# Designs tried in a protein design chat: VH-VL binders against Coiled-coil-helix-coiled-coil-helix domain-containing protein 7 (CHCHD7). Part 1

No score or structure here was measured in a lab: all are predicted.

Target 1, 85 residues: Coiled-coil-helix-coiled-coil-helix domain-containing protein 7 (CHCHD7), of Homo sapiens (Human) (q9buk0)
Amino acid sequence: MPSVTQRLRDPDINPCLSESDASTRCLDENNYDRERCSTYFLRYKNCRRFWNSIVMQRRKNGVKPFMPTAAERDEILRAVGNMPY
Positions, changes and structure headers below are counted from each chain's first letter, unless a header gives other numbers; antibody chains aren't numbered by Kabat.
F, E and O are the ipSAE of ESMFold2-Fast, ESMFold2 and OpenDDE, as the mean of both directions, binder to target and target to binder. V2 is 0.75 times the mean of E and O plus 0.25 times the DockQ between their complexes.
[cut] stands for letters that were removed.
The coordinates of atoms that the task and the answers printed are left out; those that the model quotes come from them. Centres of patches stay.

## First folded at step 3 (VH-VL)

Design c01 (from c0 with light chain A32Y; framework fv_clesrovimab)
Fold by ESMFold2-Fast, scan of step 3:
Structure c01 (fold): chain C 85 residues (1-85), chain A 123 residues (1-123), chain B 107 residues (1-107)
Amino acid sequence: as target 1 above (85 residues)
Amino acid sequence: EVQLVESGGGLVRPGRSLRLSCTVSGFTFGDYAMSWVRQAPGKGLEWISFIRSKAYGGTTEYAASVKGRFTISRDDSKNIAYLQMNSLKTEDTAVYYCTRDEYGSWEGYFDYWGQGTTVTVSS
Amino acid sequence: DIQMTQSPSSLSASVGDRVTITCRTSQGISSYLAWYQQKPGKAPKLLIFDASSLESGVPSRFSGSGSGTVFTLTISSLQPEDFAAYYCQQFNSYPLTFGQGTRLEIK
């Protein structure tokens, strides 16, 4: 029911909001030439892959919410110790 | 269970207008960018237009061949994407496919396609 | 606009053959390339995205390779249902562009 804009801008739902925003800003600044924005798209893609792997693990273990909240993601990243994407 | 169903194609004379509709089911329409891709008889594929999700501004892009004549839009409450085609030319004769961009405003490849609707522009 | 050139434009092959189709781009596109299959009278179907990522549900005999300006689609052991047209598509920049297509015919 929440608008698509509200849902996708919710940091508890979208784990890669800053990466998404950076990639779209880069597209706007570079006349939609994706190659000039390859660093941003790669980071966004890797961000998505990492958090999707966490969601899949949580699904198998029955841990809710399946997508970690922003606070839970901070805890996971601290536990990992390095930047996973 | 993902389905895209195009409608609105037909035979029209040059200079007239036609509106195509793409009704979707089986996914959260509002989360996805949508495109239209056409194929002239016996020819290859041509991307013509793209509309992003409203979360990313609902911005649109067009191929030079249709810019200023065609308008893409969406009605998320009805799960319909539209292509308004004005000032039709004989070279617009093609099968028009509605496509789903896999995610958001930056993918640019199409994981699902409708079966197409035929537009014939002739006198 | 980025120009896409496929080779060959057509080829004939037998069931069980290894088939290779090449796509060349007029400028670098990193790995922002997809491959589609189209059967007569049907809509295209996504096979490969990001140059080498196999779409879910696509048989493992299909594979993609390449980066920059040269890309390859390979079918390791051709099946009867694989006789179709194949298209590459770049999504590095707008406008999005497709190759002219390669028609795969039975010998």
Scores: ipSAE 0.015, ipTM 0.703, lowest interface PAE 7.1, mean pLDDT 85

Design c02 (from c0 with light chain A32W; framework fv_clesrovimab)
Fold by ESMFold2-Fast, scan of step 3:
Structure c02 (fold): chain C 85 residues (1-85), chain A 123 residues (1-123), chain B 107 residues (1-107)
Amino acid sequence: as target 1 above (85 residues)
Amino acid sequence: EVQLVESGGGLVRPGRSLRLSCTVSGFTFGDYAMSWVRQAPGKGLEWISFIRSKAYGGTTEYAASVKGRFTISRDDSKNIAYLQMNSLKTEDTAVYYCTRDEYGSWEGYFDYWGQGTTVTVSS
Amino acid sequence: DIQMTQSPSSLSASVGDRVTITCRTSQGISSWLAWYQQKPGKAPKLLIFDASSLESGVPSRFSGSGSGTVFTLTISSLQPEDFAAYYCQQFNSYPLTFGQGTRLEIK
């Protein structure tokens, strides 16, 4: 079983790892002033909202895994044609 | 069902130490940042400390009122957050709440709170 | 530190009333503000985050508005269970700070 800490860093489990890392890095670089990092936090939230909508759709349709793997997310984004967040 | 349960409060004399524990269930503890917020009798809320998940460095922040005296820590294998309180003062008398921050990032607001544990510092 | 001032500090109202609580900040915080409800002897409960986003499970009679330095929490039609203390909190910068609270009392 992967440790709880490893789950956050697993791209097959965490769909918004890059966005989360970018927002945390911005906070660390800007003395935790969110106004200076608002674009990064908005991107992170939009990322979470998008993939949560996919999870809900998959759950409704009985498609597993509910959270797409990193490879599956690549295919979904190709099908969308542009970045949804 | 998300639960946070604080323990370790009690009556202590000024200058002594006390360690609070916050045991969590119903979510993946290691994915979340945790905070401690206190409330003196009949007073408002005061944020005192924050700890990020280990995946984001396990970094900590403290309010000036407790910096150098209190230490926040976590044991992800046991699903417990701790607050080590040293050099206690009468003004540290409060109900201490353990809180959950949002997943994967420092969100800075608290979606779940424990029931609180009472710390009374008096002679 | 960012100072948070709530007005009024206490308010008496009747069931069915429209109630507004204001939170003012000493510095601009964009929309990085949350509102909490606390009933006597209980832990606070999140109502609103990001100034205007309603937390899941919170009744729609609660709403938040504002940006920058002035924010409001509105209860459109007060219910018996709404008599409680209310707190605003900024999360723009460390240290995180709360308003002094507003006690909503039955008239």
Scores: ipSAE 0.046, ipTM 0.752, lowest interface PAE 6.0, mean pLDDT 86

Design c03 (from c0 with light chain S30R A32Y; framework fv_clesrovimab)
Fold by ESMFold2-Fast, scan of step 3:
Structure c03 (fold): chain C 85 residues (1-85), chain A 123 residues (1-123), chain B 107 residues (1-107)
Amino acid sequence: as target 1 above (85 residues)
Amino acid sequence: EVQLVESGGGLVRPGRSLRLSCTVSGFTFGDYAMSWVRQAPGKGLEWISFIRSKAYGGTTEYAASVKGRFTISRDDSKNIAYLQMNSLKTEDTAVYYCTRDEYGSWEGYFDYWGQGTTVTVSS
Amino acid sequence: DIQMTQSPSSLSASVGDRVTITCRTSQGIRSYLAWYQQKPGKAPKLLIFDASSLESGVPSRFSGSGSGTVFTLTISSLQPEDFAAYYCQQFNSYPLTFGQGTRLEIK
């Protein structure tokens, strides 16, 4: 069972690493004032929402892995044709 | 699919301790921040504590009403969040809900709640 | 701490009515506000987050609006299952705080 730290830094587990890192950096630079980082939190939130919807669909249909791998996510985004977040 | 199940509630006398557990299933526990929210009989909701995922430091926050008396923790290997409650007061009487916060470190709103466990502090 | 005040504290309504509940905050919170529904003996259920985003599985008759210090939850055509308590919650700053609740009763 991977550690929580490894799993959150694993692109196959966490689909929103770059968005998460950007919002964390913003918080660190702005004394943890969320209002000043609202654009970054919105992008991170939209990223999570998009991939969570796909995870829920896969879970209902018995398709594993429930969270698409990084390679699978690239294919999904190509199929969507635009950036959904 | 997603389930949070609280346990450990009961009747205790003032000044005693109690440990609540929240066992979760249906999601990757270690990726989520977790909170405890309580509700006194006939009253509204009060957020009391929060713990981030280990990847974001496992940091904790507490409401002033419980700071220094309550300790939140987690065991990601067992998919359990804990609330250690020390020096209990009659005003701690409430239903205690375990909640799942935003994915990752971004606590804020609670998308899933357990059914709650009742803590009664009375002499 | 950010104080959250809901109005009204209770209201009576009939099936089919349009119902609006207001939440006011003591400090600006941008759009960092959620709404919950709680039925008797049950845990709260998330309805709205980020002031206006509808949670998956929540009926479209529910909507949220507002920003800054004044927010509203609207139920466009009240159904029997909507009689419940409703709570707003801010997540702009610690400690996280809830409104006192609004109880929606059958008229």
Scores: ipSAE 0.012, ipTM 0.660, lowest interface PAE 8.6, mean pLDDT 84

Design c05 (from c0 with light chain A32Y N92Y; framework fv_clesrovimab)
Fold by ESMFold2-Fast, scan of step 3:
Structure c05 (fold): chain C 85 residues (1-85), chain A 123 residues (1-123), chain B 107 residues (1-107)
Amino acid sequence: as target 1 above (85 residues)
Amino acid sequence: EVQLVESGGGLVRPGRSLRLSCTVSGFTFGDYAMSWVRQAPGKGLEWISFIRSKAYGGTTEYAASVKGRFTISRDDSKNIAYLQMNSLKTEDTAVYYCTRDEYGSWEGYFDYWGQGTTVTVSS
Amino acid sequence: DIQMTQSPSSLSASVGDRVTITCRTSQGISSYLAWYQQKPGKAPKLLIFDASSLESGVPSRFSGSGSGTVFTLTISSLQPEDFAAYYCQQFYSYPLTFGQGTRLEIK
């Protein structure tokens, strides 16, 4: 499985780019006090966990690419109907 | 494919300066945060500094033990990270490792390490 | 700073043994923990990230578990190449901190 942060700005590699950006913005706005940004770090972690579960299922079934593309992820989230993280 | 190579270590007297370099290849350097981690002889690991990717402004953080004395920087055009070490103390004696940070945009865990460069601060 | 305490600081084991190393944190870190292996004279190598995720290329006999303040690294059937130092590291809060290390020695 590819690293979530292998390509920082590539949405087809990083499924949690907006969550990553939100956590970094929180740090900038709070003088880099990580404790004040714990909710954003948790959301990023939950985002990674969700998409990693999809990757694991795809690996098991031989479906490529293992990490869904940005477009494929949009379809999956629409099908789920609520935000899973 | 991914390689990190440190250079610039050596023997220096207390109060002097030394600059370490970390030349990287095999990945898009500008997309990753980079850290320096050191290890004193026979001791454990100590994180000392990191620099965020250029996409996040290249902001820096330092461990209290080196704050005000050490400066981390990067040259994305050359694929080099630097550690400028000023006012060296005997307790700065260590092997210095350059690392790539897995989470890219902030402090994370270290998925790739260089082989290290030895800094000895002694009279 | 988040303090990381590993136990034991050293242990002796034989090939084929099941070995467990524990890491305790002074405050909750969720699952933001990594484990590293370091052989003498070599750079550390990542084994486990996010408390339980096995790094690519690491043998399946290594596993991690735990969340919050107590974490374990387990080697299910010790091999000769596993005699090394092991370190836990939190990446929940700045500054990043490591445990003091656990030295695994041959019996």
Scores: ipSAE 0.006, ipTM 0.645, lowest interface PAE 9.9, mean pLDDT 83

Design c07 (from c0 with light chain A32Y F91W; framework fv_clesrovimab)
Fold by ESMFold2-Fast, scan of step 3:
Parts: structure tokens; sequence; C-alpha cells
Structure c07 (fold): chain C 85 residues (1-85), chain A 123 residues (1-123), chain B 107 residues (1-107)
């Protein structure tokens, strides 16, 4: 269970909104068969894991906000230079 | 503290209608999908209905056993989920549980359950 | 519909025993499986999700494993409060389905 409450549609709070939307759309189009949507769910899970690692590091270092804003996430992704998920 | 509290159960005759309510507190109700799961006396669990969060369109799904007879709905302003049960059959006799689907509108496993409300359909 | 078959349907055990319950599915569900515990007169309680992830607050003696069509729930050292019914549930596709349950009884 996450310790911080997050809003589903706020991009500054939810870092994986597009991945969540893609997986939901896949479910709707495939009679809710998750196995047919495995690629989308894998990407969503990897997205969550990546940003959770950033949140954990920020909590340790006292950097706020703990979840980077959408603009800050763009900077982080540019800095890593590859697709982390 | 997360709480789900069901109400509206009772004894009804076949062919009648009943509306169950699930009042929710302790979390942002509008962000979660909700389900109803029932259990007939001495039997196992049966998922019957699901409603997505409003953020994802509030769409619904039903088990074949209740499709066309039951309607799930939600009132996010009141933090209440509903199950409208029409054309009740003796086979609908069960304890009805309200459940929260974990972390979004599509998880499909249930991290919190209410205490259940008993529906008995008998002549 | 995905059929869920648990074995055994009932099991007698003693405190301190290692207990294993198996769940088999009629088609592949990857890791989209949860386990629940239900005590008489009570609502079910989530124990494990994603086949092997322990729910917060659940004792570490509970563990899950498996993928595809065969899954197991293990209790490493049975405690008195563990005598209950156990259910597996798939959430790969609609309709969501549960196993028939396994009743864990005191010897």
Amino acid sequence: as target 1 above (85 residues)
Amino acid sequence: EVQLVESGGGLVRPGRSLRLSCTVSGFTFGDYAMSWVRQAPGKGLEWISFIRSKAYGGTTEYAASVKGRFTISRDDSKNIAYLQMNSLKTEDTAVYYCTRDEYGSWEGYFDYWGQGTTVTVSS
Amino acid sequence: DIQMTQSPSSLSASVGDRVTITCRTSQGISSYLAWYQQKPGKAPKLLIFDASSLESGVPSRFSGSGSGTVFTLTISSLQPEDFAAYYCQQWNSYPLTFGQGTRLEIK
C-alpha cells in the first residue's frame, strides 16, 4: 500500500498517467483480458517502479516535492538519456 | 481509517427489488473502482459487478448471472456505491460485500471489504 | 470463464505445521492472482496479490508462488488464528472468478 495519497488525473502527482490511460484503453478494447495487454501493464509497472525509486531517494535526502512535478520529470528523463521504462 | 459499510439487505420475496448501499470513508472515493462480491450460505465467493472511477468514465461490468437485473452506480459527492437488484431470484440469496479495487479503476483484486449485508430471497 | 480449482478442498493440520494450498486455472493468467483468508462470519481479507506480493500487515509466514496456471499459498508455521477458509482469485479477465475455497481445520 502507498503511504502518500495521489490523484489519478493530476500529472504533477501521478507520474504514470499516460501509461495508466494506455493500459485502461487496452483493457476496454480487449474485453478486459489483461494478458492481451501485458506489454502495457509491464510498462505501467516499470513506470511506477522507476518514479517510486526517485521518491524514495528524495525522501532520504529531504528534497521536496517527493514526487517530481511533470516539468521536473522531463528534466530527469533528459538527464538519464535512455528510456528507463 | 478506511471503512466500507453496507446497508439495505433484508428478506424479500422472489420477483421483488432491493437497493444496497455502501458508504465509504477514509480515502478519496472518486479515485477508486468499486465492486460487489456475494457469498451464498455455505458456498464460495462470486464477483457480481464492478464500476470504474469517474476519472476513467465510470463504466460498469456484470457477471452473467446478474446482467440485465442488477445495476451498479456511485455518488461520488456522498461517497456511496449502490447496487440496485431487480427481479430477485432465490439463487440471489447471499451475503453481499462491497469492495475497493486497489489503486485505480482496473486492478481487479480487493484490498478492503465491508462487513457484508445479508439478502434472503424466499417465498 | 476461467475456472479456478483449489486442492485440497479441506485440510486438517496442527499448530506449527507447514501448510500448502494449490490453485489451478483453466487458462493462463500470468501473475494476476490474489489469495484471501476468510474466518466464519467475517469478510474475506487480502493476503497476497500479484501471485507472490504480501499485503501490508499480513504475517511473513504467508507466502505465494506460481505463474501461468499453477499457484500455491504456503503457511510456513501454522498458528491458531490461521484456521480459516482460503480462496484464490484471478483478475486476468472478466468475469473475475474465485476458487471453490479450501477449509483449513484443526486436527
Scores: ipSAE 0.021, ipTM 0.733, lowest interface PAE 6.2, mean pLDDT 86

Design c08 (from c0 with light chain N92Y; framework fv_clesrovimab)
Fold by ESMFold2-Fast, scan of step 3:
Structure c08 (fold): chain C 85 residues (1-85), chain A 123 residues (1-123), chain B 107 residues (1-107)
Amino acid sequence: as target 1 above (85 residues)
Amino acid sequence: EVQLVESGGGLVRPGRSLRLSCTVSGFTFGDYAMSWVRQAPGKGLEWISFIRSKAYGGTTEYAASVKGRFTISRDDSKNIAYLQMNSLKTEDTAVYYCTRDEYGSWEGYFDYWGQGTTVTVSS
Amino acid sequence: DIQMTQSPSSLSASVGDRVTITCRTSQGISSALAWYQQKPGKAPKLLIFDASSLESGVPSRFSGSGSGTVFTLTISSLQPEDFAAYYCQQFYSYPLTFGQGTRLEIK
């Protein structure tokens, strides 16, 4: 059903899709003035760093899938209590 | 100890085909995405192709320069990744590196590289 | 495709020097950038990921900074083994792209 392109943009595969999209929209809305979008860039960076740390721990512990699903990520964020990025 | 070993390179004439192999050891191959990156003599690095693990759909991506001519595949039972190269051009002359992608499920960076295998396409 | 521009293309330095290499991108990539070192006749080696995270086993004299469209790799005190080519790579979107490289040579 989904094409390979839609699958690559799947939230279950890409944990930072919304952060990525927000940073791209910021650039489009600000004539690609990157400095005006620095907050979105930082948020995307922190998003990738956070989920990368989870993937690395899961890989070390043999917990699959290594990248948590969207539902699993929601549970992890609830357990953290605040937004880590 | 993580190792990636490429093989299958050589000298071929334009229009011909080669298949490169990448045999891996020291990690659970089926859990990782794999890529091929090439480097023309005296030039920089060019990403060529990517294949996900089966857990994430086994999907593939290609650089525009090779799309339709090259096919990436994997055999998880043998711990081998392949690059089938058809309709070779002189511009395909390069050292071809097999790489392991650090992230299993999204665009990534390459934490381990093989030694490379040389492909020369010349008349 | 995201275009990557590295500067300088080459530089000469002495052991103990502080050197910086810059990578600029044609569009914003947040922090989705890695740096690699390549010695003559060898495969590249990962140094930095997520723009500023040091890969395990890489000496602390290497550091990365930047976000958005401008990134810097710094070597705080050059050692003899650091003379090599350096490449930046974006992993924000496919196709994955590399900078053209910076060759670091002995003065």
Scores: ipSAE 0.013, ipTM 0.678, lowest interface PAE 7.7, mean pLDDT 82

Design c09 (from c0 with light chain N92W; framework fv_clesrovimab)
Fold by ESMFold2-Fast, scan of step 3:
Structure c09 (fold): chain C 85 residues (1-85), chain A 123 residues (1-123), chain B 107 residues (1-107)
Amino acid sequence: as target 1 above (85 residues)
Amino acid sequence: EVQLVESGGGLVRPGRSLRLSCTVSGFTFGDYAMSWVRQAPGKGLEWISFIRSKAYGGTTEYAASVKGRFTISRDDSKNIAYLQMNSLKTEDTAVYYCTRDEYGSWEGYFDYWGQGTTVTVSS
Amino acid sequence: DIQMTQSPSSLSASVGDRVTITCRTSQGISSALAWYQQKPGKAPKLLIFDASSLESGVPSRFSGSGSGTVFTLTISSLQPEDFAAYYCQQFWSYPLTFGQGTRLEIK
């Protein structure tokens, strides 16, 4: 849906923009063969799940902003020590 | 206690300018996005603008009805949000509410509102 | 833009009645909907967010339900202070949009 896509194109709001773009680029490079891009779709899905869990925890603890900034996300990923998705 | 207090409304002629202010207390202003919502006499609510917190770059968005004429801004050192209204039209006549929202975390609803300030644009 | 349509635009009711207000959206918004109450001369007050979550300090007689394109606000036992205007609002996509409002008046 265009209105959903428009909302999700802000890099500071959408922590999975690069994963979304990578899956779209995979489709473009592989003549829209979705089967060849399944790993990128999975990474996007896992990215969404990971950051939603962080948002939920921040809401519970009253930590603002609920969606971490790009800089804060980099620090969280460094603290985790491995790629969580 | 959370408070938002609007000021700067009044009567102006079409084509002129007004600046509205929203002074807040009772929360850490710099952590929140702020919006302006207006209500024309006898009409419903219309969202017109928002400004993100500094952590999200202080970026702004506008409803099509005011884009290019209105400018939202904030001064985090003074706990004040502003709405600069240029090229006013009779259709801009409304009560203007300052609201607190959280944009940047999938939020977009308004948990606190000021009392509103009235802007009348008339010949 | 997402269009929001409330029904009815106005209704009359008596204290103790169960009242329902419906909000319909021009496209799916999942649960990204809030409800507000506005009394004459006052600013709106948040009642419900995320379609069904009751804002703190709001009486339990208020409840919300629905998802997708159809949402309902219910007042289980109407009190004198509940006569007001009610607005739904979507926060699925920008620009943020409100329904036209429902005026609840005494019978």
Scores: ipSAE 0.013, ipTM 0.646, lowest interface PAE 8.4, mean pLDDT 82

Design c10 (from c0 with light chain A32Y D50E; framework fv_clesrovimab)
Fold by ESMFold2-Fast, scan of step 3:
Structure c10 (fold): chain C 85 residues (1-85), chain A 123 residues (1-123), chain B 107 residues (1-107)
Amino acid sequence: as target 1 above (85 residues)
Amino acid sequence: EVQLVESGGGLVRPGRSLRLSCTVSGFTFGDYAMSWVRQAPGKGLEWISFIRSKAYGGTTEYAASVKGRFTISRDDSKNIAYLQMNSLKTEDTAVYYCTRDEYGSWEGYFDYWGQGTTVTVSS
Amino acid sequence: DIQMTQSPSSLSASVGDRVTITCRTSQGISSYLAWYQQKPGKAPKLLIFEASSLESGVPSRFSGSGSGTVFTLTISSLQPEDFAAYYCQQFNSYPLTFGQGTRLEIK
C-alpha cells in the first residue's frame, strides 16, 4: 500500500500535480500573497472537482481503478474535446 | 465526524519548553494542512503557525511573535500534529487550538477546530 | 501585516432582530475573508468563507457580503443561540490575521 506522501505525489493517483505545483510556485514567488495567485488556486480547485466527479462515477459503476491513471485521463480529456478546468 | 483533540497543555515557568499534540480522526490527515491558533485570556484570536501536507513539501510558516521559538511538525502515520514550544514567555499564556485548513492546500481558513488546551506561563 | 478592524466591538440585540457586523481591512484582500462564531468556553466555528459562501450546516439566516476592504456579516433574524463573539479573518497573505472580535449580547 503506498504511503500518503507517495500516493499524493504519484501522477497515476493525483491528477492535479501540475496545478498544485503552479499555485505553490506562485505563492513562493509572491511572498504567499494569495490575491496575486488566485487564478492558479481556482484552476487547482476546478481540476480537483472535475476528477473527483469522475472518481464518483467510476465507484458507482464498479470501474477500477477509481482514479483514472495518467494515460486514462489523457484519453478522457481527448474524448471530452476541451479542457474542463 | 471530524474530531481534533489537543493535549499537552499545563502550567510552566518562563524559559521552559512544552510540546502540544493534536490527534485527529474522521478524515485523511495527510491530505490537509494544519494550523495552530491561540487565544490569550479575554483576548481575540491569533494565528501562530501552519504546516502543509508532506506530499507537497511540508512547508511551515510562523507568526513573528513565535518565530524561532516554536516548531510545528506532523506525524501522518499517527494522525498527530505537534507544536514544540521553546523559551516560553508569560505572553504565550493562552488556549491553543489545533485547526484543519480547508481541503488539501494553502486555503488559510479553518473548517474544523479542536476544543483547545490551556498553556499558562507564570513564575 | 494586514490589520482587521471590526465594528462595533460590542452590541446588544433582541431575538428576532437583524444584526450586521462590519470588518474593515488595511489593505485590499479581494474576497479572501472568513467569519467565525465563538461561544463562551468553546472553540470558534466557521460560518462563512470567501466572503459570502455559507459553510455546510450553518443556518441560512447567516450571510456575508463585501470585497476589497469592507465586509459585512448579517444575521437576518437573531436566535437565542446566536449570542456569541464573532471574528473576521483574512487569508489573502501571511501572517493570517483576525479582527479583534464583536461581542453580541442580549439586550
Scores: ipSAE 0.015, ipTM 0.718, lowest interface PAE 7.3, mean pLDDT 86

Design c11 (from c0 with light chain A32Y D50Y; framework fv_clesrovimab)
Fold by ESMFold2-Fast, scan of step 3:
Structure c11 (fold): chain C 85 residues (1-85), chain A 123 residues (1-123), chain B 107 residues (1-107)
Amino acid sequence: as target 1 above (85 residues)
Amino acid sequence: EVQLVESGGGLVRPGRSLRLSCTVSGFTFGDYAMSWVRQAPGKGLEWISFIRSKAYGGTTEYAASVKGRFTISRDDSKNIAYLQMNSLKTEDTAVYYCTRDEYGSWEGYFDYWGQGTTVTVSS
Amino acid sequence: DIQMTQSPSSLSASVGDRVTITCRTSQGISSYLAWYQQKPGKAPKLLIFYASSLESGVPSRFSGSGSGTVFTLTISSLQPEDFAAYYCQQFNSYPLTFGQGTRLEIK
């Protein structure tokens, strides 16, 4: 079974890997001063909420996998024409 | 959808121990920090403990009122957060809520709450 | 610990009223403040985070403002389902702390 860290780092499992990386980089660059990184935390939160809404819709409609793969997410984002978060 | 379900509450005598469980579904448990918040009868909310995701060190924080007596832990394989309560006092009487912290360990506000489980500490 | 003081502790209002609840902090917390609604016998529900950001699914009649040490929650046109207790919470530093709560009752 993948560890929590390995699951968080897998792009097919974690839809918000780049947002997570950006927030971690911000913390490292600002000596873990959370106030300086609030925008990045909000972006990560919004990213997760967007993809969770897709998961919920897929679950309701019986579409698997419930979390889209990285390739499927690229297609969804291209279809919307801009970043929704 | 997202659900948090607490269990393990009940009536206990002062000085005894009790373990609360919070079973979650509808999200990737291991990615989120979890907290316990309690509410004494007719009183307001009191945050008591927090546990970060393992990706951010799995570290814990405690309110002074419970430090040294309560231990928060998690089992990511079972999607369960725990609160081990030792040396219970009458002032620990409360409804205990399990809460989810947004963005792993760093947000500190709670977007989802369980229904609560009642702990009564009385002789 | 950061002390959180809400005012008023209770108020009575009618459907359609604009109501405002204030939260004051003993120490500056920037925008690290959330607001919750709690109905009798139920768990709290998140309304607002980062002082002014509306949680998904929360009606637009709810709004938050403020920074530093003074924050407000406003309900622009009170509805029957809004009669509840409201709590502010700071998440600037540990321990996390809540205000004492404001009870909103129907006139």
Scores: ipSAE 0.000, ipTM 0.634, lowest interface PAE 10.9, mean pLDDT 83

Design c12 (from c0 with heavy chain S105Y, light chain A32Y; framework fv_clesrovimab)
Fold by ESMFold2-Fast, scan of step 3:
Structure c12 (fold): chain C 85 residues (1-85), chain A 123 residues (1-123), chain B 107 residues (1-107)
Amino acid sequence: as target 1 above (85 residues)
Amino acid sequence: EVQLVESGGGLVRPGRSLRLSCTVSGFTFGDYAMSWVRQAPGKGLEWISFIRSKAYGGTTEYAASVKGRFTISRDDSKNIAYLQMNSLKTEDTAVYYCTRDEYGYWEGYFDYWGQGTTVTVSS
Amino acid sequence: DIQMTQSPSSLSASVGDRVTITCRTSQGISSYLAWYQQKPGKAPKLLIFDASSLESGVPSRFSGSGSGTVFTLTISSLQPEDFAAYYCQQFNSYPLTFGQGTRLEIK
């Protein structure tokens, strides 16, 4: 079973790693002033909302895994044809 | 069921030390940042300290009122967050709450709180 | 530090009333504001985050609005269990800061 730190940094489990990293980098560069980083936090929040909606759809339809793997998410985004966040 | 349970409060003399513990259950502790918030008798809430998850470096932040005197830490293997309080002052008298922040790094609002533990610093 | 000022400091109301509490910030915080309820002798409970997002399990009579430097918490039809202290909190920048609180009392 993966450790908690491995799971958090696992792209199959965390769908918004790049958005999370961009937000963190912005905070470090702007003395942790979140308002200065509002675009990055909005992107991160939209990323989480989008994938949570997919998880909820999958749960209702009995499709597993509930959180798509990184590869499955790439296919979903290709099928959508635009960036939903 | 998410639970945070504080312990270690009590009556201490000024200048002494005390360590508070926050034992957590019902969620993956290591994925979340944790904070301590205190409330002096009859007063409002004051955020005092924050610790990020180990995945985000386990770094800490402190309110100016406690910086250099208090140390926040965590033991992810035991699901416990700690607050080591040194050089206690009478103005540190408060109920101390352990709180959960979302994810590991930056949310900064507190979705779950413990019941609190009382620290009284008096001569 | 970002200063948080709540108004009123105390308010007396009756069951069924519409109640509004205001929170003002010394500098802009976009929507990075949360509201908490605290009953006597109990820990605070999160009601609203991101200025207007209702926390799961919180009754729909609670709502939040505002952006920048002025925010409001509204209770559309006050219930007996709503008599409590209410706190706003900014999470735009460290240190995290709370308003002084608003005590909601039975008229």
Scores: ipSAE 0.014, ipTM 0.720, lowest interface PAE 7.6, mean pLDDT 85

